# Designs tried in a protein design chat: VH-VL binders against C2 domain-containing protein 3 (C2CD3). Part 20

Target 1, 169 residues: C2 domain-containing protein 3 (C2CD3), of Homo sapiens (Human) (q4ac94r1171to1339)
Amino acid sequence: SSGLLDVGLRYRRSPRTAEGVLAARTVSISVQIIRACGLQAAAKALAEREPALQFSATVGVNASVTTHLSFLPQGEQRRTHPVACSFCPEFSHHVEFTCNLVTQHCSGEACFLAELLEFAEVIFAVYHENTKSASDIISIESCKEYLLGVVKVPTKELLIKRSGITGWY
Key: E = the ipSAE of ESMFold2; O = the ipSAE of ESMFold2 at other seeds; V2 = 0.75 times the mean of E and O plus 0.25 times the DockQ between their complexes.

## First folded at step 6 (VH-VL)

Design x1 (from e03 with light chain N34K Y54A; framework fv_levilimab; at its last look DockQ between E and O 0.69; V2 from the best seeds 0.00; counts 0 for: pae O 2.4 > 2)
Fold by ESMFold2, look of step 6:
Structure x1 (fold): chain C 169 residues (1-169), chain A 121 residues (1-121), chain B 111 residues (1-111)
Amino acid sequence: as target 1 above (169 residues)
Amino acid sequence: QVQLVQSGGGLVQPGGSLRLSCAASGFTFSNYAMSWVRQAPGKGLEWVSGIYSGGYTHYGDSVKGRFTISRDNAKNTVYLQLNSLRAEDTAMYYCARGGSYRYTEDAFDIWGQGTLVTVSS
Amino acid sequence: DIQLTQSPSSVSVSVGERVTIDCKSSQSVLDSSKNYLNWYQQKPGQAPQLLIYAASTRESGVPDRFSGSGSGTDFTLTISSLQAEDAAVYYCQQYYDSPWTFGQGTKLEIK
């Protein structure tokens, strides 16, 4: 990938109690989007392929990040607000996904969250939004966002690390 | 009854290989993580490796790169392949049932009776 | 890796007495309100068996005389009235971060 993204993931599970497990079927997957870097190179490379891309080569891009869990519907994705005028934005953004411990298929078959986490990924997409001018009100092309890069972080390590996983990806 | 039955131990020379097996019964095997834990003669317990139902594995530092854990959910069996064996690998090897996906428990609640592995010239 | 240190290493105690065994973790094993710390008993010639999980919850079938306490880095196993069949080695174990680790064990003998 053209950039790096500093993120953190955590997953919390309840202790076993007969009543508690049966009644409390939700868990929390916490995602922290800390910062990014390397976006200048990504923006330059994309500008060669996308003539409508507009950014300040001196000051930076207007970066935002979407977060999606691979086993959740696309409508469950979350987005930071853009951080303007930076090639190394600090997002300091926290996203929390409440997930069911057990998911029912239409056939009646149960699917446990732990089974999903073994194969799942958190997918981060980093976008740039063009800078706006007075003429942007007239043109929809000036409101377009451009994909700078995608980061995929497997969730399987959450099964073995209560401290979570963090780092640059 | 819930049971883990182990096999495959024995005497091997340094540098040799051995495969341990652990057959589960009395519970839904695919709902559990499985682990191997070893105990050198007269010593304490050392976790060796673990595997989740979908095949995700992790290892203790002393065996990483030399041992391979695997499982066959259709046969309710977990395996440990021991390669490049050393004298310090001499131990009683236990298989253990780990956390339940259903209860989100994090403990070794069922243990096999152990299989002795002796590495000697 | 998370290191667990037990004390004492060995103890010899009479039937009916109270025994405490301590376990100190090099790193907190607390996440929210759950302590990922377990206790096991290994009787001579037998496989280990789970006594207590989540620091203080007794496993099904474990006698009431066994109790666990503590949080974060400092944990205690207490046997409130020792029985002859309690002669064993006791291990604490963390399930917080892989690799899973055990304490070095505490040998409990009956006088």
Scores: ipSAE 0.523, ipTM 0.790, lowest interface PAE 1.7, mean pLDDT 83
Fold by ESMFold2 at other seeds, look of step 6:
Structure x1 (fold): chain C 169 residues (1-169), chain A 121 residues (1-121), chain B 111 residues (1-111)
Amino acid sequence: as target 1 above (169 residues)
Amino acid sequence: QVQLVQSGGGLVQPGGSLRLSCAASGFTFSNYAMSWVRQAPGKGLEWVSGIYSGGYTHYGDSVKGRFTISRDNAKNTVYLQLNSLRAEDTAMYYCARGGSYRYTEDAFDIWGQGTLVTVSS
Amino acid sequence: DIQLTQSPSSVSVSVGERVTIDCKSSQSVLDSSKNYLNWYQQKPGQAPQLLIYAASTRESGVPDRFSGSGSGTDFTLTISSLQAEDAAVYYCQQYYDSPWTFGQGTKLEIK
């Protein structure tokens, strides 16, 4: 019923090294954030509780997407530029997360990346930024972002699909 | 020293069930993915199913929905539950050690001795 | 599913000769610089044994007369000087995308 996000994920490993040299190996997790759709329904639902959103829910939202791996701190998240005034934005955004085979959690424990991927998720958050031009008049409302939705994509399939995962979520 | 010892085969009627076992020794079992590979008489190799240390499983198309792979890391054992057996499931079933989380192992480097499953027509 | 086709299906050769076995994949099994392709040897009455992994890396204990080459969709196993104990069926196998698949096999016989 709510909006959807079109994304792609891919996991790439380094070639094998001499025995006992695992800590120097790196892995790249590629994330493609392609587009979203159906954001009007999400914006209208929020506008029922947030009067500042009523105009944007009719005309179009200024959408951006953050991307975060569940085993990394929130500070490692990445963000697209906003796409103005649309309910079906095209982002065409690419992010690379470089990870070691022995990866530290935010709690400091070391673990093997493959163990994390079995249970981990890539977390996408879609926001609207409700911002007015300062050149005309001073807005009563502050510049604020509103969460339109969250999409979580499990990473376990990357263990068996080197071609990657793509689709709407 | 490193060894996979299999058991649980035999003769079964169509529609019947069997459970195959594969006991590991000489290595840290919980660090490895495990697989089952079968070979029908006079035929080539067919991958059947695999399981990762945390329990994530995947299956070949011909057995999906009928076979279930599982593991018990405390007993160093991987299992294959074969349900709704058909004549074409007649084969030698091998268990094989796959990739290690600790070392990047990409292939089936240790194989069990094989267990024959015969499904009468 | 990724299909692997081996050629020849069988070959009969003398000791000391060079033998090549080809494996063609229905789609690329290359990701960055790694080829997700293995070679196995199955001698009569035995379980398969790993020879080559990642297309070209010899498994420990495998004689250096065995070598693997190729990339993407085209792969070759070469035995540079055939020995009597090399009589076996040889299989390529991909682990790029599940389900994992094997080639149909190449039977190598000694004259």
Scores: ipSAE 0.437, ipTM 0.764, lowest interface PAE 2.4, mean pLDDT 83
ESMFold2 (binder alone), look of step 6: mean pLDDT 92; pTM 0.947

Design x2 (from e03 with heavy chain Y103G E105S; framework fv_levilimab; at its last look DockQ between E and O 0.57; V2 from the best seeds 0.57)
Fold by ESMFold2 at other seeds, look of step 10:
Structure x2 (fold): chain C 169 residues (1-169), chain A 121 residues (1-121), chain B 111 residues (1-111)
Amino acid sequence: as target 1 above (169 residues)
Amino acid sequence: QVQLVQSGGGLVQPGGSLRLSCAASGFTFSNYAMSWVRQAPGKGLEWVSGIYSGGYTHYGDSVKGRFTISRDNAKNTVYLQLNSLRAEDTAMYYCARGGSYRGTSDAFDIWGQGTLVTVSS
Amino acid sequence: DIQLTQSPSSVSVSVGERVTIDCKSSQSVLDSSNNYLNWYQQKPGQAPQLLIYYASTRESGVPDRFSGSGSGTDFTLTISSLQAEDAAVYYCQQYYDSPWTFGQGTKLEIK
């Protein structure tokens, strides 16, 4: 429909023994970051207020994607390596988030992962990363990043789809 | 003692409406998804609708847009609002406890006694 | 939607015999070594009762004569040494992808 990012999500439950008992207290949420498109328009729009992006908005961006689960601390976010000089990068990147079945509420009360997933989101942020230049070395700034866009994908459908969800967002 | 006690049902004209209720006791209701399953006379089982503790719902194709599932966790009760009823909705309606949020079962392990809904002229 | 097809549709057998009921799924219901396939028993005039979950795990209180087997798309319910009270309709059901679906049922009668 009008998405920037081709991703897939899957909720992998712990294997069970023959007696039906969970083998582990944790589960994983698998995230596939396949590719992006339409980054030139985003880069040009940002370059209207960031002159440093004018070159990249014309020739290609060095795109990378961060992935964050809304109920985890920001420090748990993951990041792809950048794909150089492209407006339609292919990432083919896989991330596993290991999650406890039971978590503690801020008040100290326990809650279940399934309750969190009902309202949670996977948050993708797409950045352009400038590489090194002589000017950046002189300015004591070797790397700068610019946010091109944010995509949020709700996790609630994972509760009813063991096959997972996939598509453009 | 774990149980589901149903109420509601009866005879309704085509195009009419009914509200079914299912009261739970003996377990932590908010830890479970709840579902409705129906069975037309002499026929097999058909899953109708399900609901998660926070209100996320899903429906079978035959009832989508006409039926609404809801729950009141404070009253340990799940409801099914049946609207725009048709003759093919005539069935015994069961409420059932679905999957546990702890991942200990993914089956309909507790069933209500059933509530008959008859849609006829 | 995942379609479940049971065979046979009906079977008539004597007490003490062994009965098998098959369930074939249109799509795999296997994830992380878990088969999201359940079996239910429904006696005349009663609500269904869970027999087997995760393809092979007996629910509490279910006699050992009931066993489930299979993986992926092909599943079997076996009743060894049939008892008179086992006369019922048996359904398989998947809990893999919504909408949840049942097989059409297998009617087991006592000769």
Scores: ipSAE 0.560, ipTM 0.813, lowest interface PAE 1.6, mean pLDDT 86
Fold by ESMFold2, look of step 10:
Structure x2 (fold): chain C 169 residues (1-169), chain A 121 residues (1-121), chain B 111 residues (1-111)
Amino acid sequence: as target 1 above (169 residues)
Amino acid sequence: QVQLVQSGGGLVQPGGSLRLSCAASGFTFSNYAMSWVRQAPGKGLEWVSGIYSGGYTHYGDSVKGRFTISRDNAKNTVYLQLNSLRAEDTAMYYCARGGSYRGTSDAFDIWGQGTLVTVSS
Amino acid sequence: DIQLTQSPSSVSVSVGERVTIDCKSSQSVLDSSNNYLNWYQQKPGQAPQLLIYYASTRESGVPDRFSGSGSGTDFTLTISSLQAEDAAVYYCQQYYDSPWTFGQGTKLEIK
């Protein structure tokens, strides 16, 4: 359809070590954003309403991807650098999200970890970004980004796959 | 006094169906994943299926599509629906508590007493 | 699927002796330094009971004579001073990737 994103997800827990300090409970969600494809269809559809995109929809987009975890409203979303002029960009980008899960005394702490992964999702948004140049300072046009698509990947399989999950979405 | 008390089982013909039950007590049931593990007579252990508190399920290859695990957190009970039974499904079926959601341990630390399922004509 | 192979398949040892049971995994079960490998004891006519989890951590109430070691793909259960009550079948089990799998079992007999 409008595009595909090749990603990998992995959940890990703190190593079991003895240090004599407080036992911190650390959860890490590793996200790999490998590549995308099929972005031309999305760019062409958007260009029907945005004349400024006509050239990019023909030649290639400057794609970037934001990553957001549904259970981390406190955390900042992350973004790749743009890959210039392509409908099948290769990002080869890695993001690590570290969480503190010590929130409630009992059932909440254990349930929080299970509820976090069982119902959560990773949200990817793919954008086309304008280039910046010295001549852009003189023009009225500002730096703009255009949403090409959104992909949501559930995290529940991470409960049963320590090796992680990978694939096209 | 943590315990798992099983019920159900019995003799069925090939192609038949059966439902197993496992009632939990002495712990907060919704904090744990639950599993079924079976053992054919004179054979080793085989994990059958597991379920998480919110209803996420997974199955062993030999039972996928034929067995359905479910749970009722209000009744502290996990179920296994066995459909399209075959002779190779003859086994002692154990329910087991596995994997604390706190990440305290990842093992089957509490087991039920077992219930026998025999598939024979 | 991760296959676990135990050796020996059976062993006969006298009370007070040491016995070792090996478990070989077809794939690594190590994540970050946590080995997702467990050991169970099953006495005749009984449900299995957990002995060791995370390869080397003894479950509460398990005697000190039981110990686990190994990492990655190679694991060992050791009983350092065998007692008569230890006659059972022992299973290793991985909790790394579904489907969860068990070794084929090792029967320990007292001679």
Scores: ipSAE 0.570, ipTM 0.815, lowest interface PAE 1.4, mean pLDDT 84
ESMFold2, look of step 6: ipSAE 0.520; ipTM 0.788
ESMFold2 (binder alone), look of step 6: mean pLDDT 93; pTM 0.950
ESMFold2 at other seeds, look of step 6: ipSAE 0.536; ipTM 0.796
ESMFold2 (binder alone), look of step 10: mean pLDDT 93; pTM 0.950

Design x3 (from e03 with heavy chain Y103S T104W E105S, light chain N34K; framework fv_levilimab; at its last look DockQ between E and O 0.84; V2 from the best seeds 0.00; counts 0 for: pae O 2.03 > 2)
Fold by ESMFold2 at other seeds, look of step 6:
Structure x3 (fold): chain C 169 residues (1-169), chain A 121 residues (1-121), chain B 111 residues (1-111)
Amino acid sequence: as target 1 above (169 residues)
Amino acid sequence: QVQLVQSGGGLVQPGGSLRLSCAASGFTFSNYAMSWVRQAPGKGLEWVSGIYSGGYTHYGDSVKGRFTISRDNAKNTVYLQLNSLRAEDTAMYYCARGGSYRSWSDAFDIWGQGTLVTVSS
Amino acid sequence: DIQLTQSPSSVSVSVGERVTIDCKSSQSVLDSSKNYLNWYQQKPGQAPQLLIYYASTRESGVPDRFSGSGSGTDFTLTISSLQAEDAAVYYCQQYYDSPWTFGQGTKLEIK
């Protein structure tokens, strides 16, 4: 809702190999997390609920981004390292999800990847991480993270754009 | 036998509307993207619109906002609704089977017989 | 939009001869190892038929005398040892980025 995230998505079909038929039926969803901006509004809103964040909301957040593909389990999500003290961090991070053309869903139902992509999303969650635990000799909860926002990018355009999707969301 | 059978063409006045139908048989229709491609008299081929099995659609620039593609997977049929027709929409309209989700094919490998649409006063 | 330009516009050749048709794309249609460029044949009064997909892969049932080559932006359809039934218009087509586009066509006539 608050701020913007600059990302890129690309759908890459794995080349055929001599190893076997299953290897020829894999694809990669390539995700680039380039940068964010405008994070101050989200940080200020969090500081209203979490007074310990009031300093970070004025000077900058330690932002990191998780990336999750909506048809994969949450355990498959990936995370950038945090970028310290900024409301406009530069991540320049690349994530690759390897998928089969025929995918078994958690219900046991077999699906083609193209069918999943029509309805799927890449879900980005932007967090602030407290990394100043060394100065807090009293607090045990010195390593906390706070959700700044969520961005969802539909994957359906990858079906018609081999050049990929890029932009601010 | 794999087949695409088209219907719904004809003569119409400028500003009028038509609905084209394309019935599929001999293959699992829901595993394929479908497209419409047109050819004006004496001219080349122009892709018009496409639809994926879940209903995701895309359009050529010359028809966007005027034409609507749809499909009924239960009836194995793809449709093209032609609205606000112009003289330059006069063409033979073909339906074509696009990429297979099983093989990830990326070509128009099966074509219908064509349906003529004439827009004339 | 990706524009495809074919050359020549038309050609007239004798049975048994060889012909080449070029297709030039305004943008690369190569993704990883695949060129998203197809070739179609349209005989008079008929719907188009797929000849070649992925630039060089012959569709099932297409005679060996048809072959495709090229990569990126420059592609060629070659017809060796022409037959009378090869008289048709030939189109290249990209399946890389929507809208899917065709070349303007090359008319092949038999002398």
Scores: ipSAE 0.485, ipTM 0.787, lowest interface PAE 2.0, mean pLDDT 85
Fold by ESMFold2, look of step 6:
Formats: structure tokens, sequence, C-alpha cells
Structure x3 (fold): chain C 169 residues (1-169), chain A 121 residues (1-121), chain B 111 residues (1-111)
């Protein structure tokens, strides 16, 4: 719900070779998930509907973050390891996504990556993951995760910044 | 043959407005970013503004908030709306093809002939 | 903004001589293995023309007497044997981060 995520986005292109057209038609989009803050408000809001969260909402959450590009399949999603007991976790996590310069549009048309980047987003989802104990082995709720919030960062600025995009969102 | 043909320049008073046009031919216009570059008399080149096929725009610091770039992909034309003109905006204005989405050439490889804008009181 | 500083501001050289023009960037324009720096030639009364892109790659139709070199922040345009038609103003330009910026220009005259 409420909070901030410190992220970085950048893409890199292979240099054109004399005949390496297929290799030159792919790029790598680098996503850095640096840290988050302000997670207590989100945890407290969820704890009103989920009693199992009330202790974590006062002490700290076990946060992890998933990330994916809006134009790639869900199977391309990546995830940080959880950071224990914090409302301001430091992830320092880096992922790379491989993208083709020419890709399929949802309508079936071929499309250039630049056209997709003008309207696309990198989507981050922040979760709390419960710690299980011997008593939790009996419970169906053991090892459950809870969505704390979603952050969407537009990719269009990558078209004009080779240095990349970084900041709080 | 690839070319950019410009129109719309002239003489205006300070605070006035003009609209520059740049018509493209000989290439697939929607595959390219387009830019405007200006050159004050006897001075160097200054990038003014750029636009991507889907309408994403960016501007040089000196013109941000006063100039608006736009494009019509059906007409193969890019426009620059110049508002709140100042004496410092007096220049030759060039349109340029910049950045292929297909190959990302990342240079201004085709230039228009230029149109002169003179702002005088 | 990335500032580009060219030197010299002007130069007068004889036909057949070699000339170098330097361009220094206020920050690196290198990403992976590509330098986002271009060179343009502008003859009197004409629009600019692209000479070199990615620091060292000649545009098609550009004579091989023009060459570019350098990486990161320091770049050089070299004309190895001047011709009379090479009298022009030369500009470097970065395509690394918006706003795209040009150097101040170097005026090349033939003695």
Amino acid sequence: as target 1 above (169 residues)
Amino acid sequence: QVQLVQSGGGLVQPGGSLRLSCAASGFTFSNYAMSWVRQAPGKGLEWVSGIYSGGYTHYGDSVKGRFTISRDNAKNTVYLQLNSLRAEDTAMYYCARGGSYRSWSDAFDIWGQGTLVTVSS
Amino acid sequence: DIQLTQSPSSVSVSVGERVTIDCKSSQSVLDSSKNYLNWYQQKPGQAPQLLIYYASTRESGVPDRFSGSGSGTDFTLTISSLQAEDAAVYYCQQYYDSPWTFGQGTKLEIK
C-alpha cells in the first residue's frame, strides 16, 4: 500500500559486429532492487484483516521483492531473498532480463522494443514471509506470504538515459 | 531517396509564436526518433527537442516549458511549436532523424535544409 | 547535463597536412563497449553532416582520411591528409544522456 522502494534500471546493448545481426537484436535490462522503507504502514493495514501479522506489524517484516517487466511472461519474474525483521530492508539485489529488439505485441503484431518501452513498466511486488516453527508445522498457514504493496516504474526514460534511472518510487 | 523538408519559419515579435514543420520521405518514419537542432547566427549547434514514435518527448533546458514537439506518423511529419519567443531563440532550426528503433544507430544521420526564425522587437 | 569541450577553437592548416581535433566530455559516455559520441561536419551555408558515430565508426560515403578515436571522456577526430573541401566547422556530440549536447565547434580553415 504505502512505502517507498529504491531501485535502479539500466539497459545495455551489444555493439554491432560485421554480421552479428541476431546477437545485435538482443539487449539486457538491468534491474537493481536496493532497499525499501515505510513498510510499517502497509503491515499495519494488513494486520487489521490478518491477525497473524499483528506481531510483525509492530516489530518488523520479513520482506522480499519480486520484479518483472510488463511485456515479458510471468515466468521471467525474479525474486530477492527475504530480509528479516525490518521495515526498512536493504536488498542490494541485481537481476538481468534479456529482451529482443523485435517482439510480439499482445495483438500478434511484431513490435520494436523501443515502442514497448515507451508504455511499459517494471513491476515490483513487496511481500512479507512468515517464519515457521515446530508449532507452525501443524498449521495450514505455515510458510505463508502476504503482499505488502506494488510499485510500478515506467521504462520510457530508458530511451533517453544510457546512465539509467535510479531513485525512490 | 531519404530526405527531410522543412517549412514554417519567419520573423516574429518577442512573446510571439511560430510552428515549424518537417516532412519526411524515403524511409519508415515511425521507426525513428526525430529531433530539432538550432544554430544561432555565427554560433554552434544546440539540440532543442526530441520525440519518439509513441509521443514520448524531451527538451533542452533553455526551451522546456515554451516549446512543444509533436509528430503525426500518418503524415510522416514532425512539428515544433515555438511559444513565448525571445531574442535568444533567433536561429536556423534544423530537423534531424535520430535513433533507429530497429538498429539504434544513435546519431543524427539525416538533416533537413533548415528554416530561419528571427525574433526581433 | 554532459558538457563537451572542443579544442582548438579554430585551426588553419595547409592542404595535405594532418589535423587533430579534441573533444572532452564532462562525464563518461561509455556504456559497455560503446562510446555514445558522434562527429559532424558543417560546411558554410549547409546543414551538418554525420561523419563518425560510436566514436570511431565512419558513416557510409565518408572518406577514409577521417578517423575517430578515444573512449570514455577523451575523443579525437583526425583528418590525415586535408583536402580543400574539408574547410568546415566540426562538432562532437553525445547521445548518452538527454539533453543531447554538442561541443562548441572547431573551425578548420585552409591556408
Scores: ipSAE 0.534, ipTM 0.802, lowest interface PAE 1.9, mean pLDDT 86
ESMFold2 (binder alone), look of step 6: mean pLDDT 92; pTM 0.944

Design x4 (framework fv_levilimab; at its last look DockQ between E and O 0.63; V2 from the best seeds 0.57)
Fold by ESMFold2, look of step 6:
Structure x4 (fold): chain C 169 residues (1-169), chain A 120 residues (1-120), chain B 111 residues (1-111)
Amino acid sequence: as target 1 above (169 residues)
Amino acid sequence: QVQLVQSGGGLVQPGGSLRLSCAASGFTFSNYAMSWVRQAPGKGLEWVSGIYSGGYTHYGDSVKGRFTISRDNAKNTVYLQLNSLRAEDTAMYYCARGGSYRTEDAFDIWGQGTLVTVSS
Amino acid sequence: DIQLTQSPSSVSVSVGERVTIDCKSSQSVLDSSNNYLNWYQQKPGQAPQLLIYYASTRESGVPDRFSGSGSGTDFTLTISSLQAEDAAVYYCQQYYDSPWTFGQGTKLEIK
């Protein structure tokens, strides 16, 4: 296996008032990026094409994870800080994406968020980041990142589970 | 006038099949989740299945694998296909409107009910 | 699955009196500040009718003598100043995690 990512998703509505009226027209999608494992296999496979990765594929990668919702703009993407020199990093990272209850399709047609969740995904991308050192000050590649893998988790089950979705993907 | 009009039902032998229909009017049907809820004679309510506007379905444990919910948004109709029927499936079947985005997460509109009787 | 247990199973009460019906959930149905617990009324020969949603919000057209309270796992439907037309079976229902489940019902009779 190239790697596994332990994540959690939850659909949170805005708090209700004492009368039960929705206090805001926004909700949040809560995303937990817990940890990864098995990254050595992915790093070794990539090192066959990228000589700069050969050392990291042996000793550990500096892993970070980006996450975004498929229906939000790319600028809404979030990223963990890197976890140094590990093939099984622990991120313990929490992200909240705020969304309107009523939103728009790409064509401009108005749509309720729940309709989007039937077809949407949370997309995770796992990267290795080469570290910069004083000896690397003259190198153009000193801050390059390498894609180790992509994980996509459908959001539709959030419609029927207020307790959320968790697991390895 | 918001309305759910049910049809189908009747007497069927164990192992048989039946299809129930529920026609909606007075609201934008394609924006709502729909459910079926049943009530055995003299008993309480049991949620059977639900379907979201885009076709995502889920089922109660007692009917999973035997019943199939579907919808035709062009006809404003939700269906319940009942297969491999058992005596304990004998009940009044209600369709209900309910979903996460228009109904405040409750069943706010109900049909009148359709009786299904499973007996020899 | 989330189990809902109602108490009492039945009650006989005079017009004008106060009635309380309890619903206990096997798991919390609270998310943030929202309790995903509903109440329905079913009169003889009729389909159920929504009374209360989100534990305490009265549905449009429901008399203010009906009120809901509680949070997490313990919920109460209260009928103040009971009317003859309130004779029915009352059900709680959770909309927190599928499968959606109902309590077993509470039959309210008028003495």
Scores: ipSAE 0.581, ipTM 0.812, lowest interface PAE 1.4, mean pLDDT 85
Fold by ESMFold2 at other seeds, look of step 6:
Structure x4 (fold): chain C 169 residues (1-169), chain A 120 residues (1-120), chain B 111 residues (1-111)
Amino acid sequence: as target 1 above (169 residues)
Amino acid sequence: QVQLVQSGGGLVQPGGSLRLSCAASGFTFSNYAMSWVRQAPGKGLEWVSGIYSGGYTHYGDSVKGRFTISRDNAKNTVYLQLNSLRAEDTAMYYCARGGSYRTEDAFDIWGQGTLVTVSS
Amino acid sequence: DIQLTQSPSSVSVSVGERVTIDCKSSQSVLDSSNNYLNWYQQKPGQAPQLLIYYASTRESGVPDRFSGSGSGTDFTLTISSLQAEDAAVYYCQQYYDSPWTFGQGTKLEIK
């Protein structure tokens, strides 16, 4: 793909109580979706197969980003508000995923979150949201959203970096 | 009882290689991250390398590219392969347990240590 | 890399006295309310032993006279009433960002 997404990830363990015993068996995975760039190339490539996108590929896309952890159900995904008419949108979006230290994956067996993080990914999907004409709706593409790209960021480095990981992907 | 029993070590010439072993007992080895920590004679502690239960590894800057940590969960054993050894690698090498939901972010169990001497 | 600097480098004190050992981190090791700073004791001829984790939590079997405090970049190990068996080198260690690093150590001697 032609797009770049600037994101940040952090993994925090639950606070300890005054007695020194772990009060909760939860952790949070913080995701920052800062901005994107280079979306014009992705929009142009998509417009070769989707004529309804030719205008947006010229002037700017209405971008939004979904975020999903690979070990959580798809229904747990989160979405930014759209940023109108830009090829370099600024999202400045923050989401927290609260997870249990012991969880189950699709095989049904119990496992620890650290085992999941070694192999897991955060999956970002960048969409263009088409708007409809106030006076006319000629094509169903006028009311659709279009996938511009997918970015996957491995989570394993979160095991060794409490400061988090950040960068362009 | 929870134990880490180390083996290997010895005298080796510069540029040589050596393999250290650390056998675990008394706990579920595959649930824990393992590390190697070394101590040069009369000096402080230096973390060398760590490995998570699924095989994810990381290394200290002074050994990156020369040392390789590995584990065999079936044998409850963690290994450190020391290659391209230098005189400054002379140290007591300890294996240590750390990093699981049962043990929070510390080295709570240590082996007895294995001496590695690199000299002509 | 996160550097940890301990002070003093050595100290000589009498049984029953209070000792304070400081550890200064080059970067914060705090996330939310958790400080990823540990303390170890190494007696002569022995492997290190964990004393304190998360800056202030005593490991099981560690005497009450050992306590840890501090947050962010400044941490302290306190031994409130020294015993003869406390003669050792004490290390702070961060578990915040790899590579995991130790302070240079503080040698505690009994007069």
Scores: ipSAE 0.601, ipTM 0.821, lowest interface PAE 1.4, mean pLDDT 85
ESMFold2 (binder alone), look of step 6: mean pLDDT 92; pTM 0.948
ESMFold2, look of step 7: ipSAE 0.527; ipTM 0.779
ESMFold2 (binder alone), look of step 7: mean pLDDT 92; pTM 0.947
ESMFold2 at other seeds, look of step 7: ipSAE 0.572; ipTM 0.804

